VH-VL binders against UPF0128 protein PH1314. Designs and how they scored, part 30

Target 1, 225 residues: UPF0128 protein PH1314, of Pyrococcus horikoshii (o59052)
Amino acid sequence: MIKMLEGYYIIENPGVVPAERRFRMKDLKAWGYDLHLGTIEGERAYFISKTGERHEGETYIFKGKEYHVSRTQKEIPENARLLARIIIERGNPYLEVWLEEEDVKFPLTKEDPRIILKRIWEKEKLNQLLKHVRAVGLTTDFYKDNVFTQGIPLPYEEYPPKVRRVLREVKDIHRDLTGFGRFVFQYFGEVDKMHNYRLYWTLPTLHLFDIDIANEVDKVLGMLD
Below, E stands for the ipSAE of ESMFold2; O stands for the ipSAE of ESMFold2 at other seeds; V2 stands for 0.75 times the mean of E and O plus 0.25 times the DockQ between their complexes.

## First folded at step 13 (VH-VL; framework fv_lutikizumab)

Design h03 (from g01 with heavy chain I58K; at its last look DockQ between E and O 0.01; V2 from the best seeds 0.00; counts 0 for: pae O 8.0 > 2, placed apart)
Fold by ESMFold2 at other seeds, look of step 13:
Structure h03 (fold): chain C 225 residues (1-225), chain A 122 residues (1-122), chain B 107 residues (1-107)
Amino acid sequence: as target 1 above (225 residues)
Amino acid sequence: EVQLVESGGGVVQPGRSLRLSCSASGFTFSDYYMSWVRQAPGKGLEWVAYISGRGSTKYYPDSVKGRFTISRDNSKNTLFLQMDSLRPEDTGVYFCARERGWDEDSEYFDLWGQGTPVTVSS
Amino acid sequence: DIQMTQSPSSLSASVGDRVTITCRASQSISNYLTWYQQTPGKAPKLLIYAASSLQSGVPSRFSGSGSGTDYTFTISSLQPEDIATYYCQQYYDIPWTFGQGTKLQIT
């Protein structure tokens, strides 16, 4: 849905922020983890460690339990799914991650999503996401103020083609990648080859753990720079 | 030398497929949106697809949507157009075209290839 | 879709003549308009963008003007090498659309 309200251009796809999402091995690796098959206290389990921290054949004690690494996985097993969700506890967000092998669930981690997102964005050099994130919960808010010469916001009919292309990219991200989103935009014009604009962008936090989606959002945030 | 070179055109029967390639040289290929534009014999120009610099965003006019797929391999500086379910009205010369740089106000084509002919007939 | 209508479809002129081609859009396109030259058997070449800005390396005898829905392309003094078909294109909004072309002939 597109709305024009008092000099704002609003692009939103209202819907349900997803409760859980399937992820790939490349996402888990971007989060900074290795996936292992082995045992916990002698019982077969899947578990994670920080990338490079634990190796095949290693036995170690973690929080009073004995772990043994039988195999470090190169891919998510064919009969399994890597799943995650965002939960809110006393106003604080947590990313819960588990592997589901044929209806058996193996908890992997429960972490502050802000820590993991910062790690991803730094490693992948997603500087627009780092610079412009405002809040992280079930949704993540971005705010970018790129106003150097302010005036009355321009109507859409006066937007340059590059600005209209940004708006198309946002629509596509909401439609094809995230299923939900809100983008609130003001454009004040181009002066000295600098676009003057302000934006707010709300996206499902869970989707930002997909490295391909994170890359696309970072690119779009920087398109007018 | 900054240039675009198309290849892969030919004569095919209706309902068949054809894949066109466009080789780019002399510029940073991944920085640019790329398009395909076609020209039927004795007719004008028609835009048929574009793709973003990273390859994630693709657009098509209704005349080819669902039948044509644009793609790129930035490691090989190559643009592709996969044309399926070809019709006689798809006959023409196919040009690849570079949009002015991603860091400019651009959606017009400042560099064109020589074109590759495609004929769809019985 | 934004329709682009060129006039005339064909014209003949002598070397040294001033040539004018018009292009009308079905809605205002805010000067987001290009002119291309296509010589026979060759690819289109960008001459003018933003309605009036001359592309680098293009001879100064070519010019563009206009606003809103009505745009004009002018060759101030026609040369033999200017035999071509000329196209306008709007880049205001997708899909990008071209005029039907104006074939320029010299006698």
Scores: ipSAE 0.023, ipTM 0.612, lowest interface PAE 8.0, mean pLDDT 89
Fold by ESMFold2, look of step 13:
Structure h03 (fold): chain C 225 residues (1-225), chain A 122 residues (1-122), chain B 107 residues (1-107)
Amino acid sequence: as target 1 above (225 residues)
Amino acid sequence: EVQLVESGGGVVQPGRSLRLSCSASGFTFSDYYMSWVRQAPGKGLEWVAYISGRGSTKYYPDSVKGRFTISRDNSKNTLFLQMDSLRPEDTGVYFCARERGWDEDSEYFDLWGQGTPVTVSS
Amino acid sequence: DIQMTQSPSSLSASVGDRVTITCRASQSISNYLTWYQQTPGKAPKLLIYAASSLQSGVPSRFSGSGSGTDYTFTISSLQPEDIATYYCQQYYDIPWTFGQGTKLQIT
């Protein structure tokens, strides 16, 4: 970690951005989906629909295939894992989601992560994430400019306690939750009870689909408001 | 050895001024945030001033704001508290306290001086 | 301002007793809490930080626990040298505030 570079304080964990991640039912529901057990063309399968769109006992046609909903799941089956990854195809990011029951994969969706993230953040009122997101790919970049008075950036040694606490929370998020991250921070002081700062935060996009991590990041982004 | 030593306490009348000093040794003084904490006779502890390592950030509680000024001279490893317009309720022992290093994640006091008594009475 | 309330304000116990002191904050302080020991005529001494972490050189009979607004300080087996006043302090937000103290005495 570099304490000062041109008036910046940098917190980074250069760990590997993970290729895939396990998720919980609460995450899938936050993404706006129901998980169903049933059949696709008569074959036993798991599949999703938008929350409330399909019901137990319903049979429907989707993209030329017949789906039958036997049961809408309340939780991920104990012998299964909900998995997702971010892939880049022809310059565009996609969130691929599947359920793995023992060693059988059931594809659930492949969707633009920006669409799903925006939906999550609006539903959960994660306003800092909505306001400050700038780019979404394998990593997601946030930029927040809260500078109201021009000044020279203070060194870390002069940061007030609440600002140092923000930096500790960021370090904890990188260490305990995401494994990778880069946070670049400038602090200009407190004037008229307003903290004057600028930040850039790069996090693994896949982790932002974990609703608990998203909530923690949103909280930290707003701590100095 | 690592230590803090306060001086400059005494007996003064209300409305007068007093300047406390705290001499630091055994550590890199400018790396640490410093505070003054007071204790009235037979009473508990009250934080009264806080200063960053270079002195650019200072805080006071409402009870002393506008009357007390914390400062430091890093070339002499010395912390100061200028106390103006003293009141009888400012009577107590004044401790110099060190925050656990600016390079660490915690803002609690891991080193205290022995205290210097201040009595404000007519 | 975050108010810190200690209970009890004084306590008598015998050597070997388990002693428990509580500290309540007026809002959640996320384990940003210390415990200090102050013997008569001396400066406070840090015992516990981060609610439960033991400062170097402090005997293992001292411990801390709790979360949110409610914190507990424990001496597992009281020794004669533990006679002192004990203070909690929050360092979650300025102004730093202390509990009013708990004076521990021998029965």
Scores: ipSAE 0.029, ipTM 0.610, lowest interface PAE 7.4, mean pLDDT 89
ESMFold2 (binder alone), look of step 13: mean pLDDT 91; pTM 0.929

Design h04 (from g01 with heavy chain E104L; at its last look DockQ between E and O 0.81; V2 from the best seeds 0.00; counts 0 for: pae E 6.9 > 2)
Fold by ESMFold2 at other seeds, look of step 13:
Structure h04 (fold): chain C 225 residues (1-225), chain A 122 residues (1-122), chain B 107 residues (1-107)
Amino acid sequence: as target 1 above (225 residues)
Amino acid sequence: EVQLVESGGGVVQPGRSLRLSCSASGFTFSDYYMSWVRQAPGKGLEWVAYISGRGSTIYYPDSVKGRFTISRDNSKNTLFLQMDSLRPEDTGVYFCARERGWDLDSEYFDLWGQGTPVTVSS
Amino acid sequence: DIQMTQSPSSLSASVGDRVTITCRASQSISNYLTWYQQTPGKAPKLLIYAASSLQSGVPSRFSGSGSGTDYTFTISSLQPEDIATYYCQQYYDIPWTFGQGTKLQIT
């Protein structure tokens, strides 16, 4: 849905934020983890460690349990799915991650998504996400204020082509990548070769753990810089 | 009838000026972004100027920037191209073209004029 | 600037033939691509927008496909009135740029 109100351009995709989402090995690696097949207290299991921290054939103790690494996986097994969801407990968000092999669930981690996202964004140099994030819960809010003039916002019909292209990219992200999103935009014109604009962008937090989506959002946030 | 009609083309010497006009009819002119597109003899199409519906946003490619000026008079449904410091390389047929609609996905040209020829030679 | 490379530069075919023209962009343009038809002495006419969508009033024998950097224009059964030069154009980002054109002739 596109709404053109006085001084605002709003791009909304009404819909349902998915309760859980499938992820790829590249996402898990971007989160900073290796996936292992082995044993926990002698029972066959999948589990994670920090990238490069544990090696095939290694046996170690973690939180009072014995782990043995039989194989470090290069890809998600063909008969398995890497899954995650965001849950809220006592007002705090958590990312729960597990591997589902056939119908058997192997819990991998449960961590604060804010800590994981910051780690990803710093490692991958996603500077727009780092600078402009304001809140993380079931959804994540970004706010960017690049207004240096006292003027009033321009109507959409006067947006330059480069600004309209940014709005198209946002619409395409909502339609093709996230399914849900809310983007509120004001444009004040170009002054001294600098675009003057303000934006609020609300996206599903779970989708920001897809490294390709995170990279695309970061790119779009910086397109007018 | 929805149409665009160009005028003002001709033969001029290098370094001189020429002003093209494009008359629009059959639609609300001020709602549409407009462009000029040229075509050298036996060659392809080249975009040369862009103007927003109310004229606050204007762009040129580097090949004409500083020499060409696009403008519009919405009260007269007319688009203009002022071409200064003309060069032989500016020779061609000049079309005015309408961007389709207010839709973000509609920045293509759905209505073209017949074109007006411009020849720059000594 | 996004460069558009069109192939072939000219092509001869018989009435009823299937005709295919290719357009390659120097970067991904996310299906923001048009195809125009220009008959001699006339203005360009929009045929296809958004890579694959037919403009109103355009015969169904015309079609477009492709994604990313590679796009294809097809005439399923060539008609005598299809003699023209065909241009692709990207509208992903300014400056708007066109392919060099494909001149279609009937043998």
Scores: ipSAE 0.048, ipTM 0.642, lowest interface PAE 6.8, mean pLDDT 90
Fold by ESMFold2, look of step 13:
Structure h04 (fold): chain C 225 residues (1-225), chain A 122 residues (1-122), chain B 107 residues (1-107)
Amino acid sequence: as target 1 above (225 residues)
Amino acid sequence: EVQLVESGGGVVQPGRSLRLSCSASGFTFSDYYMSWVRQAPGKGLEWVAYISGRGSTIYYPDSVKGRFTISRDNSKNTLFLQMDSLRPEDTGVYFCARERGWDLDSEYFDLWGQGTPVTVSS
Amino acid sequence: DIQMTQSPSSLSASVGDRVTITCRASQSISNYLTWYQQTPGKAPKLLIYAASSLQSGVPSRFSGSGSGTDYTFTISSLQPEDIATYYCQQYYDIPWTFGQGTKLQIT
């Protein structure tokens, strides 16, 4: 959906923010974890550790329990799915991650999503996401104020090709990658080779844990720089 | 009838100027972004100038930047290309082309004029 | 600038043949690609936009496909009136750029 209201250009996909999402091993590695098969207090389990921190054959104590690493997984097992969701508890968001092998769930972590997102974005040098994030919950809000020269906003019919390029990328992200989003944009023109604009962008938080989507959003946020 | 008609082409010596015109009819001219596209003899197509519906945004490729000036008069449904400091490599047929600027998915050229020939030679 | 490379530069085919022309972009253009037909002495005519969408009034024997950097234009059953030069053009980012063209002849 595209509409103009009160001098803003708005790109919405009013779809649904999914309750949970399946992820790949590359996403788990980008989050900074290794996946292990082994035992916890002698019982067969899957569990995670920080990348490179634990090795096959190692036995260690974590939070009062004995862990033994039998195998560090190179891929998500064929009979399993890596799943995550965002939950809100007492007004605070948490990322819950688990592995579902057949009908058995193995909890992997429950963490503040802001901590994990910051880790990913710093490691991957996603500087636009780091700089412009404003709120993280079931959705994540970005705000970028790139207005250096005060002026009258241009109507969308006068947007230059590069700006229209950005709007098309946003529309494609909402349609093809996230299934939901709201992008609110205002453009004031190009002065001294500087684009003057303001934007708000709301996206599903869970999708930002997919490193390919995070990269694409970061790229688009910087396209007019 | 929806159409674009170019005029003003001719034969000129290098360093001289020409002004091309494009007359639009059968549609609301000010709603559309306009471009000039040229084609050298026996060669392919090259975009050379772009102007928004109100004329507030304008672009050129490096090959003509500083020498060509695109403009429009929406009250007369007319697009212009002022070509200064003409070079032999500017020789070709110049087409006026229409693109929908308000529709992000229609930024292609859906209407072309028949072109006006420009020859730059001694 | 986004470079558009068209192949082949020319081709000959018989009436009724299936004809295929390819266009490669120097970067992904997200299906923002058109195909134009230009008959000798005439202006280009839009056939296909958005890589695969047929312009109104264009015969159904013309089609387009592809994604990313690689795009294909097909005439399913060549007709005598299809003698022309065919161009792809990206409208992903300025400057708008065209392929060098494919001249189609009938044998």
Scores: ipSAE 0.047, ipTM 0.637, lowest interface PAE 6.9, mean pLDDT 90
ESMFold2 (binder alone), look of step 13: mean pLDDT 91; pTM 0.929

Design h05 (from g01 with heavy chain Y50W; at its last look DockQ between E and O 0.66; V2 from the best seeds 0.00; counts 0 for: pae O 6.7 > 2)
Fold by ESMFold2, look of step 13:
Structure h05 (fold): chain C 225 residues (1-225), chain A 122 residues (1-122), chain B 107 residues (1-107)
Amino acid sequence: as target 1 above (225 residues)
Amino acid sequence: EVQLVESGGGVVQPGRSLRLSCSASGFTFSDYYMSWVRQAPGKGLEWVAWISGRGSTIYYPDSVKGRFTISRDNSKNTLFLQMDSLRPEDTGVYFCARERGWDEDSEYFDLWGQGTPVTVSS
Amino acid sequence: DIQMTQSPSSLSASVGDRVTITCRASQSISNYLTWYQQTPGKAPKLLIYAASSLQSGVPSRFSGSGSGTDYTFTISSLQPEDIATYYCQQYYDIPWTFGQGTKLQIT
């Protein structure tokens, strides 16, 4: 839905923020983890470690339990799903990640999503996300102030073509990729080859763990630079 | 009838000026973006100026920037192109073109005038 | 600037033939592409917008397809009145740029 307020262009998709989401090995690697098959206290399990921290054949103690790495997985097993959700406990967000193999759940991590998102964005050089993130919870807020000459905001009818392309890309992201989002935009014109604009963008945090979605959001945030 | 009609073309010597006009009828002129597009003899099309519906946003390619000035008078349904410091390479037919519907996410040329010839030669 | 390259620059075909013209952009233009027909001595006429959408009043023998950087224009059954030069144009961003044109002649 598009809502026009005086001086603002607002793009909202009021869909439901998903409770959990399936992810690929590509995403887990971007998060900075290896997936292992092995044993925990002698029982077959899947578990993670930071990339390069543990190797096949290694036995180690972690939090009072013995881990043995039988194989470092190159792909998510065909009979399994990598799943994650955002949970809020006492006002703090956590990313909970598990592997589900034939209805058996193997917990992998429960960690502050801000730590993992920063790791993803640094590794993938998603500089717009790094620079403009302001809050992370069930949703993540971005704020970008690129105003060098502030005046009266232009109406949509006066937006140049490239600015309208940004708005279309945002609509497409909300519709096709995230299902939910709120984008608030002001445009003040182009002065000295610089676009003067301000934006606020709220997206589902869980979707930002999909590296392809994160790339698209970063690209759109930088389109007018 | 929806139409665009150009006028003001002619033969001029290099370094001189010419002012083109484009009269619009049959539609709400101020709702549309407008452009000038030129075509050298036997050559393809080249965009040379763009103006937003209310005239607050204007663009030119580098080939004419600083020499050409696009403007519009919405009360008279008229688009203008002031061409200064004319060069032989500015020779061609100049079309005014309307971009499809300002309330859609579309900036393609859906209506063209007949064109007005401009010749710049010594 | 977004460069548009058309192929072929010229072609001849017979009435009833299927004709295909290609247009390649130097970057993705996200289907912001038009096809124009220009008969000699006339202004260009819009045939197709948004890469594949047919303008009102344009015969159904004309079609467009493609995505990203690669686009095609097709006349399914060539008619004598289709003799013209055909141009693609991107409208993703300024400067608006056109392909070099394809001159279509009938054998």
Scores: ipSAE 0.334, ipTM 0.721, lowest interface PAE 4.1, mean pLDDT 90
Fold by ESMFold2 at other seeds, look of step 13:
Structure h05 (fold): chain C 225 residues (1-225), chain A 122 residues (1-122), chain B 107 residues (1-107)
Amino acid sequence: as target 1 above (225 residues)
Amino acid sequence: EVQLVESGGGVVQPGRSLRLSCSASGFTFSDYYMSWVRQAPGKGLEWVAWISGRGSTIYYPDSVKGRFTISRDNSKNTLFLQMDSLRPEDTGVYFCARERGWDEDSEYFDLWGQGTPVTVSS
Amino acid sequence: DIQMTQSPSSLSASVGDRVTITCRASQSISNYLTWYQQTPGKAPKLLIYAASSLQSGVPSRFSGSGSGTDYTFTISSLQPEDIATYYCQQYYDIPWTFGQGTKLQIT
């Protein structure tokens, strides 16, 4: 949805934020983990470790339990799904990640999503996301103030083609990638070859763990720089 | 009748200036982005200037930047192109063209004038 | 800048023939492409926008297709009044750029 407001341009998609989301091995690796099949206290399980930290055949103690690595997975097993959700516990967000094989769930981790997102964004050099993130919960808020010469905000009809292209990319991200989003934009014009604008962007946190979506959001945040 | 009519073309020496006008009628002029597009004799089309509906945003290709100035007077439904430091390669027919400024993805030229000829020759 | 390359530069066909002109962009332009018709001594006329959408009042024998970098303009049954030069233009990003044109003649 596109909505004109005094000095602002608003792009909303009121879609449903999924309670959980399926992810690929590519995403898990970007989060900084290896997936292993082995045993935990002698019982068959899937579990994770930091990339490169544990090897096939290794036995180790982690948080008071004995782990044995039988195989390090190259891909998500064909009969399994890598799943995650955001939960709020005592006012704090957590990313819960598990592997579901048939109908058996193997918990992999429960961590502060801010820590994992920062790790992803640093590794992938997603500098716009790093610089402009303001809050992380069920949704993640970005705020970018790129105003060097402030005047009266231009109406949409006065936006140059490059700016209108950014807005189209935002609409495409909401429609095609995230299903939900709210983008609030204010444009003051181009002065000295610099675009003067301000934006606020709310996206579902869970989707930002998909590295391809994160890359697209970072690209759009930087398109006018 | 919805139309665009260019005027002000002529024959000038290199280094001189020329001012083109484009008169719009039959539509709300200020709702539309406007452009100038030129065509050298027997050649293809080249976009040379763009202006937003209120005139607050303006673009040129590098070939004319710094030499050409697009402007508009919405109270008179008129588009202008001031061409300074004219060169022989600026010779051609100059068309004004409109595109919608309020509608998404409508940056194509849906109405053209008949063109005004400009010849730059010593 | 996005370069637009049209093929062929000229062609001849008989009345009733199917005519096809192609346009290739130097990068993906996401269907932000127009086709214009220009008869000698006249201004260009918009035929097709958004790669495949027919402008109001344009005969249905004209059509467009394509995606990404490769676009096609077709006249399903050539008529005598279709003698013109045809141009593609991208409106994905400034500067707006045109193909070099395709001159269509009737044999």
Scores: ipSAE 0.081, ipTM 0.633, lowest interface PAE 6.7, mean pLDDT 90
ESMFold2 (binder alone), look of step 13: mean pLDDT 92; pTM 0.934

